# Designs tried in a protein design chat: VHH binders against Acylphosphatase (acyP). Part 20

Target 1, 93 residues: Acylphosphatase (acyP), of Lacticaseibacillus paracasei (q038c3)
Amino acid sequence: MVKLAKQIVVRGRVQGVGFRWATKMIADNLDISGTIENRSDGSVFIQAAGEPLNLAKFVAKVKAGPNPYANVSTYEEQPLEDVPNFRGFQVTG
Key: E = the ipSAE of ESMFold2; O = the ipSAE of OpenDDE; V2 = 0.75 times the mean of E and O plus 0.25 times the DockQ between their complexes.

## First folded at step 22 (VHH; framework vhh_7d4b_2)

Design r2 (from p4 with Y101W; at its last look DockQ between E and O 0.87; V2 from the best seeds 0.00; counts 0 for: pae E 2.4 > 2)
Fold by OpenDDE, look of step 22:
Structure r2 (fold): chain B 93 residues (1-93), chain A 121 residues (1-121)
Amino acid sequence: as target 1 above (93 residues)
Amino acid sequence: QVQLVESGGGVVQPGRSLRLSCAASGFTFSRYDMGWYRQAPGKQRELVASISDSGGYTNYADSVKGRFTISRDNSKNTMYLQMNSLKPEDTAVYYCAKDLWTPEPGYMDYWGQGTQVTVSS
């Protein structure tokens, strides 16, 4: 199966709102693997890999906010060329 | 199992202060964002304040900004809500919550039993 991978940075009200674990739940439901972590600058950093259609769904949900409390004001992504050997989707920080 | 135990509620006059505490157990407290909700009689439950896992970022409902302060001590697995300048409209049951709500099927929040806060002259 063809897999794509993205590196994502989101900003806004994305910390202190359950963003990370809500994103993990979405990832798990869509069979997306990767990592998510809070950064000291208030952003959230995501690496995500999966089938193209599922990854698109994942990205759409992240942009919309993984829960009603999140508010994504900035979304940035770039292709992740070398897909790491992810073990599921992990909250790493 | 996840346990959240609220305390510190009570009856106070307007303008007074209360400090709520939430004692958490059954999970790695420092890995999760936490929050306080409240529900007044006949009204929907609403988010009051939330705090990131490390405590570095906080969020507040507009109605409590400048009056309430959320904080946490990860070494004690405890979250706090300092409520100053209390108003009658702050009267509600206040709930401690783990990682806040998700709308996805099968997902659920973990809540405490709640602590009653009554502001009345």
Scores: ipSAE 0.810, ipTM 0.907, lowest interface PAE 0.5, mean pLDDT 92
Fold by ESMFold2, look of step 22:
Structure r2 (fold): chain B 93 residues (1-93), chain A 121 residues (1-121)
Amino acid sequence: as target 1 above (93 residues)
Amino acid sequence: QVQLVESGGGVVQPGRSLRLSCAASGFTFSRYDMGWYRQAPGKQRELVASISDSGGYTNYADSVKGRFTISRDNSKNTMYLQMNSLKPEDTAVYYCAKDLWTPEPGYMDYWGQGTQVTVSS
């Protein structure tokens, strides 16, 4: 089994709509580790690591909006070459 | 234990204002987005306004945009809803929520017990 990791930036109606905690629930259910934080420019930044199929499911749910109040207009990702030792999935700010 | 207590409701005439408060305890208030919902008799509960953990980002239902203002004071663990230019259509029980509802399994919404707002005529 191989873990993959990604850095993700999403924009749209993503702050003030419960995005980070809804995303944490999804991550916990899929055994995705990492972090999520609001950025001052209105974007949300995510680091996510996990088993490839589960990570793909996680990404699909993030793109679709993790709850009915969120709307993701822009999604960008980059590989995270060094995978940190995340302890679960944490809302860091 | 998580508790959310709404207050500030009442009976007012159309065009008047009310300010609702939501007192929060039992969790780290400053770490959560918060929202105000309302439910009129025979209608579904609907999101009225929401606010980010820092207060920097807000969202409003179209029906209240320009009339209602959501705010929060993290030092007092309190969220507010300033409701101006009230209309009979705003009559409902108003609830605060710790997080925004999602249909995903395992997600849990926490709701207050509500405060009645009645706009006569």
Scores: ipSAE 0.355, ipTM 0.703, lowest interface PAE 2.4, mean pLDDT 87
ESMFold2 (binder alone), look of step 22: mean pLDDT 82; pTM 0.830

Design r3 (from p4 with M108F; at its last look DockQ between E and O 0.68; V2 from the best seeds 0.64)
Fold by OpenDDE, look of step 22:
Structure r3 (fold): chain B 93 residues (1-93), chain A 121 residues (1-121)
Amino acid sequence: as target 1 above (93 residues)
Amino acid sequence: QVQLVESGGGVVQPGRSLRLSCAASGFTFSRYDMGWYRQAPGKQRELVASISDSGGYTNYADSVKGRFTISRDNSKNTMYLQMNSLKPEDTAVYYCAKDLYTPEPGYFDYWGQGTQVTVSS
């Protein structure tokens, strides 16, 4: 199957609100592979790969906030051309 | 198994302070955001404060901003809630909660048995 991959940076109330593990739950349910981590600047960094339709759903949920506690004020993405060999979706930091 | 044990609650007069502690075990504490919730009689459980895995970022309910401080010591697997300038409306059972990844309000991954905080003159 055709896969797409994106690199995503979100800002806002995205740390201390269970953003990472909530995102992992969404990713797992949509068969999205990749990584997610907190950054020192308060942002969350995501690499995500999957089927185009599932990836679109994943992105929509991330933008909306993966749980009721998150508040995404800024969403940035770019294509990820060199897709790493992800082992599922991992919270890496 | 995941365990969260709250302590430090009690009965105090308005304007006084309490410090709650949450001892965590059964999971890698430093990998998860943590939070404090409270539930007053006849009211819904509400988020009081939350803290990122590293402790670098905190969030507070508007009703407690400037009065409560959440912190954590990952070396001790412990989270704290310093409650200053307590008000009668702060009276509730306070719960320690592991990561807030649930998509539904009112559900939480894990929480403790709770500790009663009563503020009355």
Scores: ipSAE 0.764, ipTM 0.891, lowest interface PAE 0.6, mean pLDDT 92
Fold by ESMFold2, look of step 22:
Structure r3 (fold): chain B 93 residues (1-93), chain A 121 residues (1-121)
Amino acid sequence: as target 1 above (93 residues)
Amino acid sequence: QVQLVESGGGVVQPGRSLRLSCAASGFTFSRYDMGWYRQAPGKQRELVASISDSGGYTNYADSVKGRFTISRDNSKNTMYLQMNSLKPEDTAVYYCAKDLYTPEPGYFDYWGQGTQVTVSS
């Protein structure tokens, strides 16, 4: 019932390695809604919302790298105070 | 359905070059990272190169760095692998892959049928 939302930026070997779609599969499995996109500076930007325990599991998997080809060297997050009404978890860019 | 068709393989002597092509259809090519894998007889399939959806970021296995160049043309739904300074260890079937996260080989059919590259010593 209670949902939290986070805005996340990851850097490292995160573009060109299948990061976004692997992350979407994790999010769908954990009922996390939100968006994920590549940024022009080489980082990946995520907005994620869901039940607190599932969101914590999602964050842990993102930090660890969502597939064997990814390497997350920098992880930053901020809480989102207003939880957007996302339609599932979408790769937007 | 997703279709990936590799071409450009052949038999060459060490030190020569080949250029592989991957023609893609059945999905929005420009939204996906793409990769080239290879599999030698009796060996596991390995990722040799990958490229981001825009083409701006590339990754290479250590064994091919400086010799192979991956590229893509999103207007033609085509990915390429330029293979220079070929060595006998490069002998393998080369596969084009849509996205790098595959839960199980063969189940999603995200691989092409492959193109044989043979480098004779």
Scores: ipSAE 0.479, ipTM 0.772, lowest interface PAE 1.7, mean pLDDT 88
ESMFold2 (binder alone), look of step 22: mean pLDDT 81; pTM 0.828

Design r4 (from p4 with M108L; at its last look DockQ between E and O 0.73; V2 from the best seeds 0.00; counts 0 for: SAP .6681 > .668)
Fold by ESMFold2, look of step 22:
Structure r4 (fold): chain B 93 residues (1-93), chain A 121 residues (1-121)
Amino acid sequence: as target 1 above (93 residues)
Amino acid sequence: QVQLVESGGGVVQPGRSLRLSCAASGFTFSRYDMGWYRQAPGKQRELVASISDSGGYTNYADSVKGRFTISRDNSKNTMYLQMNSLKPEDTAVYYCAKDLYTPEPGYLDYWGQGTQVTVSS
C-alpha cells in the first residue's frame, strides 16, 4: 500500500484549546503516524503519514477543527519526501 | 488513576472574588491543556476557560473575559481560576478537566467532583 506524508502548519485559536490531544485521537483512530507540537509563534506544527484516504480524512478533520474549541484560520501543507519512521502519532511539544 | 480535586468555592456577594484550585494526580500534568467548566442546575456544562500545557496560551468564554484569569503551576500539579467581579450568573458548580472535550471515539472525560460557587444578591 502507498503511504503519503505531509508537513502541516495551522494558525488561529489552536493553542491552549486541546488541539494537539484531540488531533492525536483523530490520528490514532485513522492509523496516521507522525508528530504534533506547539510553536512559539502560536501555530501548531504537524507531521502526518498514512494511507492516502485516511490522510485525506485526517486533513479534513484538522481543517474543520478537531474539537469545538479550536478555530483554524489558516492551513498550510507541504509534501514530505524523506519521512522519519514514525511510531504512532505523538504529541512532542 | 486520574484524580482531579477542585476547591475554593463558596457563597459570596456580587462584586467579590474567589480563587479556585484544581489539584491533579495520576497523569503527567504538564503534557495536557486543561480547562475549567461550569454547570448551573438544568444546564449543560460549558467551557469557562482553558490553558495550554506550558501556561503560555489561554482562552475564555466571552461572559467571563476580563474578570476571570486561569493559571497553572506545573511544579505543583495545580491549576487555578481567579474569579473577580463575580455576578449572579456565575453561580454554578465548577469542574476542572484534564484535556478538553473532543467528539472522537475513545475520548474519556476526566472531571473532578466540582466545587460550588454561589453569588447571592
Scores: ipSAE 0.681, ipTM 0.843, lowest interface PAE 1.0, mean pLDDT 92
Fold by OpenDDE, look of step 22:
Structure r4 (fold): chain B 93 residues (1-93), chain A 121 residues (1-121)
Amino acid sequence: as target 1 above (93 residues)
Amino acid sequence: QVQLVESGGGVVQPGRSLRLSCAASGFTFSRYDMGWYRQAPGKQRELVASISDSGGYTNYADSVKGRFTISRDNSKNTMYLQMNSLKPEDTAVYYCAKDLYTPEPGYLDYWGQGTQVTVSS
């Protein structure tokens, strides 16, 4: 039961398109825990943790856009080594 | 329960303006992106405009850019669509939508009963 965690920043048409809650639905379906929030600069910030295979699926869906109306032009990620105690996947902002 | 109530539709001549309103209740309005869809008879529903939770970012269909403006007042739980320079092809039922888009089939988007907009000479 190995768990990995990533910190993700996406840019593009990622706000005002239902990105956050669509991402949460994907996360919930893949047993991904973490947080997602809109930033004032127009980006979306994600922290996600889960089993490696599920996390890879989650990342792939985020990159592709969590729904047909999102358009991710920039994707950045880094390992999240100190994994917070997430309570499910939460839209925090 | 989630409720979305559209208003402001009507019959207008081309070039005229309408302002639609959507009154939202039953959820924390300020946490969700919102949007307007429209559906003309015999056509598929299409996204017209959307707005982020805080109102800081907006998106528009190419067909309405420069003519329509989406806005919201989170203190009033209300979203608006200012429609200027209306065209006959804008004729449709306009729907207010919560959280806009589900990633997979089987999930339901919330929208209201719709308001009819008719543009004709």
Scores: ipSAE 0.825, ipTM 0.910, lowest interface PAE 0.5, mean pLDDT 93
ESMFold2 (binder alone), look of step 22: mean pLDDT 82; pTM 0.829

Design r5 (from p4 with Y101F; at its last look DockQ between E and O 0.77; V2 from the best seeds 0.77)
Fold by ESMFold2, look of step 22:
Structure r5 (fold): chain B 93 residues (1-93), chain A 121 residues (1-121)
Amino acid sequence: as target 1 above (93 residues)
Amino acid sequence: QVQLVESGGGVVQPGRSLRLSCAASGFTFSRYDMGWYRQAPGKQRELVASISDSGGYTNYADSVKGRFTISRDNSKNTMYLQMNSLKPEDTAVYYCAKDLFTPEPGYMDYWGQGTQVTVSS
């Protein structure tokens, strides 16, 4: 199976609202591997890899907000040229 | 076993203050955002305040902003809610939560037993 990988930065009401663990639930349900962490500037940084269709579903759910308390005001992504060999989806910081 | 124990509720007059505590055990407290929810009779449970795992980011419902302050002490595995200028509309059972509600399938809710806050003359 071919995998795609992206790095993603989201801003808005994304820290202190359960964003990272809600996103992990979504990733696990869609077989997306990668990492998620809070950044000191208030943004959340994600690396995500998976099958193209599932990755597209993951992105859509992240943009919409992974729970009712999050509000994503800015979404940016860049492709990862190498697909890292992540072990599941992990909250790293 | 995840355990969350709320305390500090009571019956107070309007305009008074209460401080709620949530003692947590059975998980790595410092890795999770935490929340205070409340539920009045016949109403849905609503998020009152939330706080990031480090304590650096907080969020409040508009109805409590400026009156309530959430905080945490990760060395004591404890979260707090300072409730000032209490109003009758604040009357509810208050619950602490490990993480915040997520509508994803497989999400497991972890709530305390709740502590009653009653604001009445």
Scores: ipSAE 0.714, ipTM 0.852, lowest interface PAE 0.9, mean pLDDT 92
Fold by OpenDDE, look of step 22:
Structure r5 (fold): chain B 93 residues (1-93), chain A 121 residues (1-121)
Amino acid sequence: as target 1 above (93 residues)
Amino acid sequence: QVQLVESGGGVVQPGRSLRLSCAASGFTFSRYDMGWYRQAPGKQRELVASISDSGGYTNYADSVKGRFTISRDNSKNTMYLQMNSLKPEDTAVYYCAKDLFTPEPGYMDYWGQGTQVTVSS
């Protein structure tokens, strides 16, 4: 019942490496809802919400790289206070 | 169903060029990163190059940087690999891949049947 939400920006080798859909698979397995999209500056933008323990696991996997091809050099996050009504975890861009 | 069909392979002498193509169907091509793998006899399959969904970002294995160029035309659902200055060590079966690697057990990557590239004098 208790949910937390975070806004995340990652940089590094995070585009062209299957980062988005790999992240979605992780999110779906952890019951994380939210969105993920590529930005024009080469970063990936994530909004994620879920049970605190699952969200922590999700964040750890994102930081480590959601697959062997990703390389996260920069990780930034902030609390997302106004949590949107996410419909699962969506790759939006 | 997802289909990936490679073409353009062949036998060439060292220093020559080849251009591989991958025709994709059965999914929204423009939403996925794509890539090329290769597998030489007795060796593991390795990532050669990858490209983001929009084509704005590319990645290359160190062994092919400066010689290979990956590109895509989303209007044609096609990905390409321009291979210049080919070397004997580039000899392998080259595979087109959808979204590269799925990290979770039980999920499968999608790739084509492969196209043979042979570089020999």
Scores: ipSAE 0.818, ipTM 0.910, lowest interface PAE 0.5, mean pLDDT 92
ESMFold2 (binder alone), look of step 22: mean pLDDT 82; pTM 0.833

Design r6 (from p4 with Y110V; at its last read DockQ between E and O 0.82; V2 from the best seeds 0.77)
Fold by ESMFold2, look of step 22:
Structure r6 (fold): chain B 93 residues (1-93), chain A 121 residues (1-121)
Amino acid sequence: as target 1 above (93 residues)
Amino acid sequence: QVQLVESGGGVVQPGRSLRLSCAASGFTFSRYDMGWYRQAPGKQRELVASISDSGGYTNYADSVKGRFTISRDNSKNTMYLQMNSLKPEDTAVYYCAKDLYTPEPGYMDVWGQGTQVTVSS
């Protein structure tokens, strides 16, 4: 019933290592909706919404690196105050 | 439907070069990070190099840094691996991959037949 939403920025070895599609698989398995995109500064930007426990699991997997090739050196998050009505979890850029 | 066709392998002497190509079809090539893997007899497949969807970010295994260069041409749906200063240890079947291995439900192993690289005197 109750959903939380976050904006997330990760840095490190996060582009060119399959990060976005690996993260989408994790999100889909946890029923997390939102978006993920590469940014031009080398970071990956995520908007994620879901049930609190599943969102916490999602965050833990993202921090740990969603596949063996990713390395997250910096993790930042901020609550989303104006949550879009996401349709599933999509790679947007 | 997804199809990956590797080519450019061969038998070469140590110190020589080869250029591998990966022709991709059945998906929107430009939306995916891509990788080259290799598998030597009796060993597990290992990631050799990877490249972002735009080509702007690349990553290499330590064993090939400075010798191999990954690149892509999104207009031709093709990825390349330039392999310089080849060593006997580089002997393997080389495979290209749509996206990279992920230990999650829903990851689909899609492999072509690969292209054999043999480095021997």
Scores: ipSAE 0.756, ipTM 0.874, lowest interface PAE 0.8, mean pLDDT 93
Fold by OpenDDE, look of step 22:
Structure r6 (fold): chain B 93 residues (1-93), chain A 121 residues (1-121)
Amino acid sequence: as target 1 above (93 residues)
Amino acid sequence: QVQLVESGGGVVQPGRSLRLSCAASGFTFSRYDMGWYRQAPGKQRELVASISDSGGYTNYADSVKGRFTISRDNSKNTMYLQMNSLKPEDTAVYYCAKDLYTPEPGYMDVWGQGTQVTVSS
């Protein structure tokens, strides 16, 4: 199976709104592996890997906001070339 | 077993203050965003305030901005809602909630039994 991986940073109303665990639920449903964490600057940092079609769906949901309370004002991504051996999708911080 | 227990509600006159507390157990409190909801009779439940896992970021409904303050003490597994300048329209049952809403239809947030807040002259 072909897998792609991305590193993602989102800003806006993305902390204190259940963003991380909602994202995990989406990831688990789409068989996306990776990590998600809050950063001190108020952003959320995501590493995500999966099949290209599922990863595209995942990204679309993240950009739209993983739940009704999230509001993503800025979305940045880049390819993740060296993909860690993720154990599912983990909320790491 | 996840448990959330609200306290601090009561009956007050307009302009007065109340402080709600939520005691959490059965999960790693410091890993989850938390929030307060309220539901008035005949109205839908609405988010009042939310706070990030570390407490570094907070969100408020427009109707309570400047009057309510949400905070948490992760060492005590407790979340608070300081309610100042209370108004009659703040009358509702207030619920402590874990991790707010998920993207999945049919999912129910974890919340406590609620505490009644009544503001009347």
Scores: ipSAE 0.812, ipTM 0.908, lowest interface PAE 0.5, mean pLDDT 93
ESMFold2 (binder alone), look of step 22: mean pLDDT 82; pTM 0.830
ESMFold2, look of step 24: ipSAE 0.717; ipTM 0.857
ESMFold2 (binder alone), look of step 24: mean pLDDT 82; pTM 0.834
OpenDDE, look of step 24: ipSAE 0.804; ipTM 0.905
ESMFold2, look of step 25: ipSAE 0.733; ipTM 0.864
ESMFold2 (binder alone), look of step 25: mean pLDDT 82; pTM 0.830
OpenDDE, look of step 25: ipSAE 0.789; ipTM 0.899
ESMFold2, fold request of step 26: ipSAE 0.657, 0.681, 0.670; ipTM 0.844, 0.847, 0.847
ESMFold2 (binder alone), fold request of step 26: mean pLDDT 82, 81, 81; pTM 0.823, 0.828, 0.819
OpenDDE, fold request of step 26: ipSAE 0.809, 0.793, 0.799; ipTM 0.905, 0.899, 0.902
ESMFold2, last read: ipSAE 0.660, 0.640, 0.683; ipTM 0.844, 0.835, 0.852
ESMFold2 (binder alone), last read: mean pLDDT 82, 82, 82; pTM 0.826, 0.828, 0.823
OpenDDE, last read: ipSAE 0.811, 0.811, 0.807; ipTM 0.906, 0.907, 0.905

## First folded at step 24 (VHH; framework vhh_7d4b_2)

Design s1 (from r6 with T102V; at its last look DockQ between E and O 0.81; V2 from the best seeds 0.00; counts 0 for: SAP .67 > .668)
Fold by OpenDDE, look of step 24:
Structure s1 (fold): chain B 93 residues (1-93), chain A 121 residues (1-121)
Amino acid sequence: as target 1 above (93 residues)
Amino acid sequence: QVQLVESGGGVVQPGRSLRLSCAASGFTFSRYDMGWYRQAPGKQRELVASISDSGGYTNYADSVKGRFTISRDNSKNTMYLQMNSLKPEDTAVYYCAKDLYVPEPGYMDVWGQGTQVTVSS
């Protein structure tokens, strides 16, 4: 099946709030593969791939905040053309 | 098995300080955000402070901003809560928490047995 992939950067209250692991739980439930990591500038960097409808659901949940403690003030995305061979969805940093 | 053990609670007068510690084991401590919850008598448990995996970013409830400081030492698998200028309304059982809340079905936060903090004249 055809999959889409996105590269995502979110800012706001996105570190120290369980953002990464909450996002992983969402990804796992939606059969999204990829990676998520904290950056030194306080942002969270995500690469996500999956079925278009599931990816849309995933993005919507990320934008809304993956848990009640998160607050996303900025959301940026771009197509991910060179998709790595993801092994599930991993918290890489 | 994940284990969190709080210590450092006690009875103090208003304006005094306490320092809580949380010893973590059974998981890769440095990969998870951590936090402190508290539950006062007759009230719901609330998040007090949280800290990112590396310790670079912290968050605080409005009621404790400027008075409490959360920190961690990943080399010791320990998280701390420095509580200054304590008030009677800070009286509660304080709980160390792993990873914080995830709103997925069946998920439960992991926290310790708690340590009692009592602030009274």
Scores: ipSAE 0.806, ipTM 0.905, lowest interface PAE 0.5, mean pLDDT 92
Fold by ESMFold2, look of step 24:
Structure s1 (fold): chain B 93 residues (1-93), chain A 121 residues (1-121)
Amino acid sequence: as target 1 above (93 residues)
Amino acid sequence: QVQLVESGGGVVQPGRSLRLSCAASGFTFSRYDMGWYRQAPGKQRELVASISDSGGYTNYADSVKGRFTISRDNSKNTMYLQMNSLKPEDTAVYYCAKDLYVPEPGYMDVWGQGTQVTVSS
């Protein structure tokens, strides 16, 4: 099976609104592995890996906001060529 | 086991202040966004204010902006709500929440008993 990986930065109303744990719940349901953390500049940084269809669904839900309190105003991604050895999806910071 | 204990409520006259506290245990407090909700009789529970894990980012309902201040002390596992210029419309039971409530199937929510705030003459 082929897995893809991405790193993602989102900005907007994304900190202090339960974004990271709502995103982890989505990732766990889609069998996405990786990490998510708050950055000191107000952004949220995500590394995500999984099967292509599930990863696309995960990205769509993140862009839409993983809960009603979040608002994603900017979204940036880069492919990860070297897929890290993630164990599940973890909130790291 | 996650436990959230609200305190600091009371009966006050309009224009006065109260400070609510939320004592948290059973989880790593500093890793979670936190929020204050309130529920008035006959109304749905609503988010009043929220705060990021570090305390650096806060959000407020329009009805309380400029009057309420959310804060946290991660060394004491405690979140606060300073409530100034209280109005009768602020009368409600106030609840704290770990990682903000999301009304989706399968979510298991932990709510404390709350603390009653009554603003009346």
Scores: ipSAE 0.576, ipTM 0.805, lowest interface PAE 1.3, mean pLDDT 90
ESMFold2 (binder alone), look of step 24: mean pLDDT 82; pTM 0.832

Design s2 (from r6 with T102I; at its last look DockQ between E and O 0.77; V2 from the best seeds 0.00; counts 0 for: SAP .685 > .668)
Fold by ESMFold2, look of step 24:
Order: structure tokens, then C-alpha cells, then sequence
Structure s2 (fold): chain B 93 residues (1-93), chain A 121 residues (1-121)
């Protein structure tokens, strides 16, 4: 079973707009596991793992903004070398 | 059993102020962004202001910028909306929300009864 994992940082109007919980709903619907948290610099940090097609769909939805109130102005990602054994997709901070 | 109870509404003249409160229970308040929405009769419910879980980031509808201030006290599980320089167009029922509404399958909005704000000359 092939899974890919990514580490993602988004910036813009991404804190205080329901970004994290909206992203969790998307992840759960796409069987994406991982974590999401607010950073003190105003960015949102995501770790996401899943089947390649679903992960691509997840990324597209995150880039577009997971709800109407968010605005993603900058998107950065890096691959994760090992796929951690995440327990679903969790809001951690 | 999430519960949100809005209070502080009333009837006031234009230019006056009101402070709304939202008492929250049944969830870990400090983990969620929160929002104030309003709905006038026959109109769509609209987001007025939102605030991050820590209170460090806020957002406002253009129509209320500079007049309204959202805040929260996580030790009291309470969110506030300070409404200054009120206008007749601010007349609506005001609702607080746990997180912000999203149009995805399985999302469940929780709304209280709201608190009526009426701004009339």
C-alpha cells in the first residue's frame, strides 16, 4: 500500500478563520492522516500522509483555501522521508 | 452537547454602543477559532468577526472594521463583541459560532438562539 507524506507550511489569512478544523474535515474525507497546528509567526504547519491521488486532492483543497474565510498567499511543501504512523488527522495546536 | 449562549443585545439609537457576550460550554473552548455572525430577516447569515484560539489574530467584515472589536477570555470560556458607532444596518440577530462554517459533508454547525440588536432612530 503506497503512501506519500508531506510537510506543508501555509501563510496568508490562515489563522483565526477556522482553517485547521476545516482542513481536518477535508483530510478525514480523503483518508489523509497527519497533524495541523498554528505557528506563532502566523503560519499554519501541516504534516499529511496518504494515498498519492488523495494527497494531491488534499493539497489542491488546502491551496484553494479549505473554507471561504481563508486566503492562502504562500504555500510551501517538503517531502517526509519516512511516513509516520499517524493516528488519523489531528489538530495539535 | 456543545452549547453557545449569546447575550447583551438590545434596542439602541444610532451612534451608541453595545457589548455582546457568548458563553460557551461542552467543548474545549481554547482549541477553537470562534466567530460572530449576524442575520437580518430575509437575509443570509454573514460572518461579522472572527478570532483565533489564542486571541492573537482577528478578522472583520468590511462593514464593521474600525467600529467592532472581537475578543475572548479563555479562562471564562467567553467571547465578546464590542459594537461601537452602531448604525441601523447593524440591526440583526447576532450569533456566536464554534469554529467557522464550512460547506463540507459531515460538518455540523452549532448555533444558539442568538441575541437581538436593534438600532433605530
Amino acid sequence: as target 1 above (93 residues)
Amino acid sequence: QVQLVESGGGVVQPGRSLRLSCAASGFTFSRYDMGWYRQAPGKQRELVASISDSGGYTNYADSVKGRFTISRDNSKNTMYLQMNSLKPEDTAVYYCAKDLYIPEPGYMDVWGQGTQVTVSS
Scores: ipSAE 0.532, ipTM 0.793, lowest interface PAE 1.5, mean pLDDT 90
Fold by OpenDDE, look of step 24:
Structure s2 (fold): chain B 93 residues (1-93), chain A 121 residues (1-121)
Amino acid sequence: as target 1 above (93 residues)
Amino acid sequence: QVQLVESGGGVVQPGRSLRLSCAASGFTFSRYDMGWYRQAPGKQRELVASISDSGGYTNYADSVKGRFTISRDNSKNTMYLQMNSLKPEDTAVYYCAKDLYIPEPGYMDVWGQGTQVTVSS
């Protein structure tokens, strides 16, 4: 039950392209918990927690774009030390 | 139940304008990105334009950039497509779509019945 957590910010064509809900579907399939939201600066902000291998798969899919309409030009991540008690993976904004 | 109803289509001459509307119900409209697809005779359905949940960000197919404008009014659960400088190649059935493409096996996009747009001299 060792979990890792990451805070992720992606930029590019990441809003208005179904990015958030597509990401949620991926997260749900990989048993990733966390949140995803659109920010006013056009970026998408993600907090994700899960088993290390599943989290790696999740990150790879996010980087590649969760659907064919997305285009991630910038990917930033950092460890999330204080992990909230996530209830599944939620689109929060 | 999710429901999308398009309106505003018609027959116009080249260079004219049309404004399409999509009335949405059965889901929290303001939480989803929305978009317009179109399908011309003998061609595949293609994404025309999309808009973020808040309306702050839009995307357009290259073929319609500068001519079409997608917008939404979340207070009315309605999305719009302003189509200016219409061309014969814009002739198609236009579909309102919820949440766009999700690459999961078995997932089907939700869209309305479509509205016919015909551009001809």
Scores: ipSAE 0.808, ipTM 0.906, lowest interface PAE 0.5, mean pLDDT 92
ESMFold2 (binder alone), look of step 24: mean pLDDT 82; pTM 0.830

